# Ledger of designs, part 4: VH-VL binders against Protein LST7 (LST7)

Target 1, 242 residues: Protein LST7 (LST7), of Saccharomyces cerevisiae (p53237)
Amino acid sequence: MSSTVISLAHFCDKHGPRIISVTQSAEKGTLGEELLVPDYPTESYCESCLLQFPEESTRSMRCFIEDVPFITTQYSSIRYQLLNSIIKRAFSEETMIYDNMPFIFFDDLRGLNLVIGFKLYDENARGNERRYCFILTVDSRSHDDSMKMLSEHWNFIIGGFDKMIAYIKNIHKSEFLGKNKTVENNLETLNNNAFIGSYLRANKSKFGRNLVSLTDDKFLFVRIHKWNSFLLHTVMNENKLP

## First folded at step 12 (VH-VL)

Design q2 (from j2 with heavy chain S52L)
Fold by ESMFold2, look of step 12:
Structure q2 (fold): chain C 242 residues (1-242), chain A 119 residues (1-119), chain B 107 residues (1-107)
Amino acid sequence: as target 1 above (242 residues)
Amino acid sequence: QITLKESGPTLVKPTQTLTLTCTFSGFSLLTSGVSVSWIRQPPGKALEWLALIYWDRSKYYNPSLKSRLTVTKDTSKNQVVLTMTNMDPVDTATYYCARLEDYTYFDYWGQGTLVTVSS
Amino acid sequence: DIQMTQSPSSLSTSVGDRVTITCRASQGISSYLAWYQQKPGKAPKLLIYEASSLESGVASRFSGSGSGTDFTFTISSLQPEDVATYFCQQFYSYPRTFGQGTKLEIK
């Protein structure tokens, strides 16, 4: 009855710490249908909190690796009640350093959590930045089992998160530089934009913005799903460590 | 090993309905972003995508042919079936089924079946 | 519908030559483009996905580049087994659309 999940979370300008998506495995040989979430009303979700698929016809993603189902879903407090307190602690300034430095914490009721945070620049966000993290949660009745699993896979897990974070940062950087390079090449428009842009930003409302928009990669959550599924699958296979 | 094979009639008369079956193995339609698409290639012409169906029963059709096309699946038999109504000689083509991966491109193709529409 | 315009329609070159084929989309498609090889009498084979990434098992002499509307496919040194028709396909939106193809022959 142990469970290991990977969460992607962010600090929402409107709602504070929020989980975007959760990836977890089901029993080998099953379809994992118990992990699929029915269509729940999402009226309270802002753009930045929404799991966005290319085809927009699915609320969940499923893949199979060696007959093990892996499911990524929009966060649901009904399914993931224990995660509510975890993300508040993960985004505390006392515990989070947004330099890809991991940290861990443990709770008898809420399990062992490994967190790596990162930031993306966005002028439509409070403070011109959006804050994110990946969280590996190992929720087991045995503290020793959780620590053993984490210690055996430490470098693999951290390396895996670092690679996905680097990917996200690099394609966001490319999208940002492509969008702004014409501003850098024209002194009149650059000077004018700095002048008017400051005033217009004061008059623009802040709005939530999805990671897909920030990276201009409509398959971003598909890639995250497959990468997180790969990471989880590898840590489940005790006989084949990376 | 991933394989796909088209089956169905090779000769059809104008106005008749064409039914083609794609039988596949080595993968499942239970995975997100994975589907079997139908694609045709008239002699000497470009490929034309026709239809697909996903695991969540979402279906997509080429808009120019939507009124004539129906795609269904039988997951227990690993089959995807295309039905195309009111066949015309301009519909003469090689019909392929192909696996679409991750909502993107076609990584595995069947050998194709030539369907000739003639009286 | 996004129209894919491919050039040239045919090409005849010598073994060892560099081959360049272009594909233009009627609107921006980011990097959501694939290249296929179709040998006579056979089904298409995927060579390049996402504009520039080689599919597993594809020889390194094949490459792709481009983003937005303009894309290029290159064979750095033509081999006898490369005689085929090559075409692009966008996966930005539905319907998926294909270029008309470039028939490649050796002199």
Scores: ipSAE 0.392, ipTM 0.700, lowest interface PAE 3.0, mean pLDDT 82
Fold by ESMFold2 at other seeds, look of step 13:
Structure q2 (fold): chain C 242 residues (1-242), chain A 119 residues (1-119), chain B 107 residues (1-107)
Amino acid sequence: as target 1 above (242 residues)
Amino acid sequence: QITLKESGPTLVKPTQTLTLTCTFSGFSLLTSGVSVSWIRQPPGKALEWLALIYWDRSKYYNPSLKSRLTVTKDTSKNQVVLTMTNMDPVDTATYYCARLEDYTYFDYWGQGTLVTVSS
Amino acid sequence: DIQMTQSPSSLSTSVGDRVTITCRASQGISSYLAWYQQKPGKAPKLLIYEASSLESGVASRFSGSGSGTDFTFTISSLQPEDVATYFCQQFYSYPRTFGQGTKLEIK
């Protein structure tokens, strides 16, 4: 009856709305190999848009919950156009407030979508902030079934996204404060370098940064994969949505 | 219940090849970030990581021993096999296999098997 | 290759005492450090992961702290069953490396 996925997306300074990761399920009892993405080079890939794994040669993650495979990839080979349309709508929605307030939208084109946006301070980003959102997509032709699922699982879904966003914000804040404390402690060294007839210009250039770098959490996308797989499995198991 | 058990010879001669088998149960090697690693501990000394193999058959070896090590797996038998060539008395150690979860640390260990290289 | 250096190499203390063991990494490893307990003739047992998180089923008297290069493992009140060797291990990069161990004894 329904097809449900979770996406993490951001608004890239250079490329606009882009999906960072998609978590999808495959049929119980299979390996989900049709959802794995092929190898692709990452050298020229935008740093802020890249899904970064602890093993740099990895392109997909897979886990199994009660014999159901859940797969997280940079993009969906099956739903590429749909998901791109969804994130363009999500980031253009005038009511999206990047403060963890949820909103939903539904139409025949994009299905039912529950969106929570958030942002992280970054001096290397345009406007000194990077904007993200988590999106639960229910791609079903039945509006009533999708709304029923959402109504029955509202607190669970919102709570799940809130917990992951709070985790990300907390470790980003810790990374940011640690980095700034180190810079402040080096002020005397920087001043001394000016006395040798040379001036070190502080680098405040704008460039893309990966969410792994912003949080100093090498395993961040592994955690997101497992958490999103848990959320999807719970919604599918209790509500019998695909 | 997750279990791992090492098996293989307890005595090898210098220059011979050591082959050890880890038989495990209670988990799958088809999950991302899960592997079985080989780690050794010479008597009274620190643990030394040797090798691991991941779900996609990616393999990692300790660089100092890389030319001597081979790791393979048989998922149908729940086995991971370590081969170490050109054994030397300095390689005398207890050899463990251990499960790695989420690309991180070793949460379950076998009991270990002592391998003595004669002389 | 990231070298892990533990201090002290051995400790002899009394039941009920607070025990502190340190581990220093040769470069920054963020919080990617685990602590293990190894009793004589046994395999290591995971106690603490990600520097400060307690593994399930491990007594609450064990704790860990630190980040970057300097890490601390603490037993708040030593019990007789805590006699063992304790190891740190980094999981920041390959090869995975271990501290040389700290042997804990009761006086």
Scores: ipSAE 0.449, ipTM 0.752, lowest interface PAE 2.8, mean pLDDT 84

Design q4 (from j1 with heavy chain E101Q, light chain E55Q)
Fold by ESMFold2 at other seeds, look of step 12:
Structure q4 (fold): chain C 242 residues (1-242), chain A 119 residues (1-119), chain B 107 residues (1-107)
Amino acid sequence: as target 1 above (242 residues)
Amino acid sequence: QITLKESGPTLVKPTQTLTLTCTFSGFSLSTSGVSVSWIRQPPGKALEWLASIYWDRSKYNNPSLKSRLTVTKDTSKNQVVLTMTNMDPVDTATYYCARLQDYTYFDSWGQGTLVTVSS
Amino acid sequence: DIQMTQSPSSLSTSVGDRVTITCRASQGISSYLAWYQQKPGKAPKLLIYEASSLQSGVASRFSGSGSGTDFTFTISSLQPEDVATYFCQQFYSYPRTFGQGTKLEIK
């Protein structure tokens, strides 16, 4: 297994920090079956916390890049405690402002972590916003080696996360404007601005809502899986985009 | 180079069971969202999706034919098998197998095999 | 089941002309639509996916547009090798369904 993983997490109104997905690699030439998650009931999951694939029976996603398997799941059975500690630290960081500004933390407990947060407007969320982040984790004891890898790939990783975040925000904008003409001109400001509270409606109920619903893109997590697999593969081979 | 090839009988009698095999190469059915699917086309008519089977053994049959269709796979041979019961002359068609990618569309097709149902 | 309706059912035009074919879904399918070309006696060939994206190795004269229920396929300048039947297919849900096809001929 690689020491490097990519996570998508959010701050659930009811449950606090929760992992939505984690993408990991397995040994080249294998199928990576030890990383797959078995079928499990999803009716107890909060809607906003659930990793939702196009098929209800699907609980894991797998692809292969140059014979390396990359697997995306709701949680990692091997790294569950580590990743939960990481997302709790990430969402507790007072300087995260959810505007594509990256921040980094490192310690012996959590390894090296690069975090980029973003938010989406949703009148069904407390404060009319849902908060998310992408996290690259290098689970390595060697601070110097981890920092060398990150510094060699900094612009690539930041650019990669920024592109996926921009994609999510743009298709959210398209879904939202298709339903709500009157806020058309302000949505980009609302998604990037803490002042979303001015759109709080007196009569709207609060409930969890999945990213698939917020974007009206049933293949969203398939796209995230493939993009994160590409990013991880490039970082592991120390290659850069041209 | 992705290839798919259909094999099986070209002539069956009414009420018999049709068994077709798709042998493929150049891709893995172990990749999420990848399916080998069966589609048929009666002479001069539109294409009709029949069945799909995925990497995780998930199977989908066309509801209009659900009781007649079985799809299975043999991972060691890179083969997918369609079984269709109670054949009737209206089932005369060219039968294709095709690769479905990412739970989406069919990006690679076999050459097709004409199956005629006649007494 | 989502019905896909194509128009026209057939079209006869000259080499070099612009060709336009439409496809209408019986309900909204977002952009989850593909276009195929099928020559007589041959398997279908994917040309356009996700309504507007050109498949690798497909000539740039082919294009697609639309979302929701109304979709358009265009050949900017008809070539002799483009004589075929063209059809759309939705991949929004199961069962996957196809349009009835548009037979394209040269005068």
Scores: ipSAE 0.433, ipTM 0.732, lowest interface PAE 2.8, mean pLDDT 84
Fold by ESMFold2, look of step 12:
Structure q4 (fold): chain C 242 residues (1-242), chain A 119 residues (1-119), chain B 107 residues (1-107)
Amino acid sequence: as target 1 above (242 residues)
Amino acid sequence: QITLKESGPTLVKPTQTLTLTCTFSGFSLSTSGVSVSWIRQPPGKALEWLASIYWDRSKYNNPSLKSRLTVTKDTSKNQVVLTMTNMDPVDTATYYCARLQDYTYFDSWGQGTLVTVSS
Amino acid sequence: DIQMTQSPSSLSTSVGDRVTITCRASQGISSYLAWYQQKPGKAPKLLIYEASSLQSGVASRFSGSGSGTDFTFTISSLQPEDVATYFCQQFYSYPRTFGQGTKLEIK
């Protein structure tokens, strides 16, 4: 199937499963304009759910690899209902463990989906953690054909997601330790002395935080777009597989 | 190979409008985060960013020159045009066009064109 | 506007010497800084991006470091072909601003 899609999603404390970004390809030699999303006001959207680019512009990002357009948007106007169903299944799946262990599900409605979940610590989130996943979706009714494509690209796909997740975790850890130096020191003291209260820790209220804020990387979604576009292009172009 | 080339008048009288064209090849303005930008350098002085234009009509002008600058593009011709009004002798400089990558820095530059503003 | 201040304004040194140029931003810019080389009569050439990443095709004797407001550009062993003016540029925000340049000459 030529309709392979990569999604980044999270579980919003207020809204449940939400897609943050979707990367799709269009026909080689075209501009992929049917996949573009028009500009829309961003101030009314949940900050933790928002796809955020470095400069205010359209809410679509496009690149080209060997004349194939790859487009990343907050949602897919073509596949909106399908992708929302997929992320609801992904975050409710009992086998999803947030340790970079991939899992797969398939059905006639949602196609074949490869999911890798991860967590980021955040004192401002429920349970002090924010849950995310990357999802590769092959929109196909043929389980065998989809699994053959996936098995041929398994190491590449998993390795690619692992590298992007590791990047996000590393820069989040660096930002968190720098920003919360006093809290981290007191947390380590609390862990070491079990009985010392956390009275030095600043009281935090629950609120949404964008991945850009959590990582202090204004170019984060540009990197994700380029990485996902590279993964999709390689999967589509079997002659150039690692 | 990526190339950019500036073209336009090399002599302009004070108060006139300067129009410069950047013709580029080896890349497209259809890619997000890619811009063709204008930068100038007065003789012996620092570089000064003037304007940037992106694929999605987003435009940024240097605030110190904002009302004097207009930047437009023709993607079918691979051209970006800078218009700068009310030229003054202090605007004498080498004018460059350059490719900005991923909303960040300028990774490819034209050779520049010297524009002299003199009566 | 974010002001970029370079030091020194000019430098004359010998082939093989280590060269250090500094750049200071008037406010924090994270690591969003690039370094350019401009040889006499030529357009600038990108050497270093994101403070420390070496551009493809650039010799390994060039390096950069720093974050926040203070940045350093280094040529580990000066070559005759490195005679040029060197500029820093922030890409943290618009307007994009450049340092005033450091003119490097060989004795």
Scores: ipSAE 0.459, ipTM 0.736, lowest interface PAE 2.4, mean pLDDT 83
Fold by ESMFold2, look of step 14:
Structure q4 (fold): chain C 242 residues (1-242), chain A 119 residues (1-119), chain B 107 residues (1-107)
Amino acid sequence: as target 1 above (242 residues)
Amino acid sequence: QITLKESGPTLVKPTQTLTLTCTFSGFSLSTSGVSVSWIRQPPGKALEWLASIYWDRSKYNNPSLKSRLTVTKDTSKNQVVLTMTNMDPVDTATYYCARLQDYTYFDSWGQGTLVTVSS
Amino acid sequence: DIQMTQSPSSLSTSVGDRVTITCRASQGISSYLAWYQQKPGKAPKLLIYEASSLQSGVASRFSGSGSGTDFTFTISSLQPEDVATYFCQQFYSYPRTFGQGTKLEIK
């Protein structure tokens, strides 16, 4: 039985590549409790790296699809070492250009990885942008079996990631432009006047921001959890062989 | 079909402790963002949220009543129990349990139980 | 605590009329507001969630709009079965708070 997970990661200005969330399944008929992460205090965590839940300070999410539990956490008890190496490679990969174009890489220990990167504008970030990616990881030492599974679900997975990325980019754009009209006018002016733009970059405060704050969507990670759970469930059911 | 039903005493004397049980079906408290919550409505008055409990035992109590409220759950029995101490005649109300979905709003309500507090 | 203020407190209109009820939050709550209908002697029923989304099985004559602090609930053409009390509820934060209600009656 191959392990398949979906991760959301970003390049943190302070920490470099970091996992924000990982969604994975547990055995049908169980509660998946071995995948849950205990509550932990959030005051010491980097704002931009935090998986943020509404109201509850819970660090894990769980749902059930046809009695299969799907768990989303910031810490993967099963694949922490692999996921860390995967995101480092994803953000160093020369072919990722953060334009929603997928790319794939495989290695014997880390498995097959499908990556789609995207960017969000943030004047409080280095270079005025934050970089993210969604990653489907199929942990199999058989390259041929993993590629077969991926090719059978290519359009579905890419379409699914594209929909969530489009949602995130659209509500971020709406929030940014609607509440930062002055900033956009200044940015247009700065682009036409390199001196002013350089001055503002040198003097502005740099700090991390959570995806919830960037989108003004308090329930963003709940939506991501439910969507990723749906994607995983579909892939696992359609790809099963006798 | 999602259902919730409140059970417990309908008459309580001042200073006594009220214990109400919500028995539910058609959903699980093992799902994130789902809560069984308690809300009350005094006769002819507005609704007042009392307490919420989630799958991971996270609990939220109305600050105005926090020292008087205890909420617990038994997931195996699909039950959530509200305990409210030091009852007073002003606590006379219809008490509802309701499902809170996705950390948001109450999409399913029980029929309610009227609790009268008098000597 | 976020205070929810509804207007009007009561309203009496004729079948077929357009009904408008407003709800104001004491601070910004984005679109995190729900509208409920409560008929006499019965539990509340969810009509509108996230300010403007219609709950499944709810008639299309009900609608909602607004964001931030000011929200509006509308019945496009009042029906006899719409006699009830209507109230809003914010789900931006705890404690969850409700408006005091608007009692709707038919003349």
Scores: ipSAE 0.460, ipTM 0.744, lowest interface PAE 2.5, mean pLDDT 82
Fold by ESMFold2 at other seeds, look of step 14:
Structure q4 (fold): chain C 242 residues (1-242), chain A 119 residues (1-119), chain B 107 residues (1-107)
Amino acid sequence: as target 1 above (242 residues)
Amino acid sequence: QITLKESGPTLVKPTQTLTLTCTFSGFSLSTSGVSVSWIRQPPGKALEWLASIYWDRSKYNNPSLKSRLTVTKDTSKNQVVLTMTNMDPVDTATYYCARLQDYTYFDSWGQGTLVTVSS
Amino acid sequence: DIQMTQSPSSLSTSVGDRVTITCRASQGISSYLAWYQQKPGKAPKLLIYEASSLQSGVASRFSGSGSGTDFTFTISSLQPEDVATYFCQQFYSYPRTFGQGTKLEIK
């Protein structure tokens, strides 16, 4: 009937909105094997779109919290078309301003969606920025029931997304500033992303980059998986969302 | 509480095959990034990683010993088994099994078992 | 293979003294380094992970720092129970490799 998932998506320069990862639960007491995806060669995939693991022999992650399996993959066998439509709408919304401000939308077929967007500066990206969002999806046909359930967890979910986004932004800034110490000193009077972006956008090559590369953190998606699993488990355990 | 325990022979002769079993509890080998790994320490020498086995049966063996090592698991018994062929006196060491977490470091170790290889 | 070199190989110092041990990797390993304590006849115990993060239940007098190839482990005020051998270990790549150890003793 209804389920709750957390997605990470981005706007790819080549492909438009694309999902990077989906975290979802399986039935307590099982291994959740129906949600796993088999390994396959990925060298032909767009670098910026890949869900990248430290050991390249696997394409899924699984953990257990109180015997509930949580699985993270690039797609859900049952929800991919819904999530594709959701991320297209999320990135086209006029209210998405990438200022960590959450927004909500609901539709009868795709349920309630809580979105927080963020962006990372990158000279190698179109417009010198890469755009991402985290999305909580509650797949319910009742707007009132979904909103009531969401309001009970609002602060927790928003706080959880904010913490992961802050982590990603901070290690990205550390990687950028570490490589550009001279630029940091010369741009003291230019203390916002817009001014820095204008200065650094001169004629650089454009190509896709993975979040792992942007942060220099080969374990980034492991951390995201564990954090999103924790968020979902808490939401499901404390207040019984679908 | 996480525990690991090594079991098997403490004395083997040169050319024999060593089989060691690690029995563990308090964690699942069905979790991504978790492995049970084998590490050895010759008397007075540095630790040497031997092999790791993961939840999806992915295996990594030390290249210097690759042809001599086999690692397998029995998840229902919470056991991981190391087989090392053609033992030599230089292989005398304390053998540990340890949990590797999140594809990273060894956060829990067994107490180890000293294996002596001599005629 | 990434070689890990520790310095010093041994040291002897007084209770209350600050102890510093270094570990050098043969290539860049980012912050993917752990520190272990091993007492005689016992298995190693994890103290520090990711170069500087303190493992739960480990005393705050232990700390670590560094990135790239050069790493430092520090005991701010040596206690009698800290007599042990200390090892670094990289988890940047396979094979996982360890430093040769630093044996710490009380004068």
Scores: ipSAE 0.435, ipTM 0.732, lowest interface PAE 2.7, mean pLDDT 83

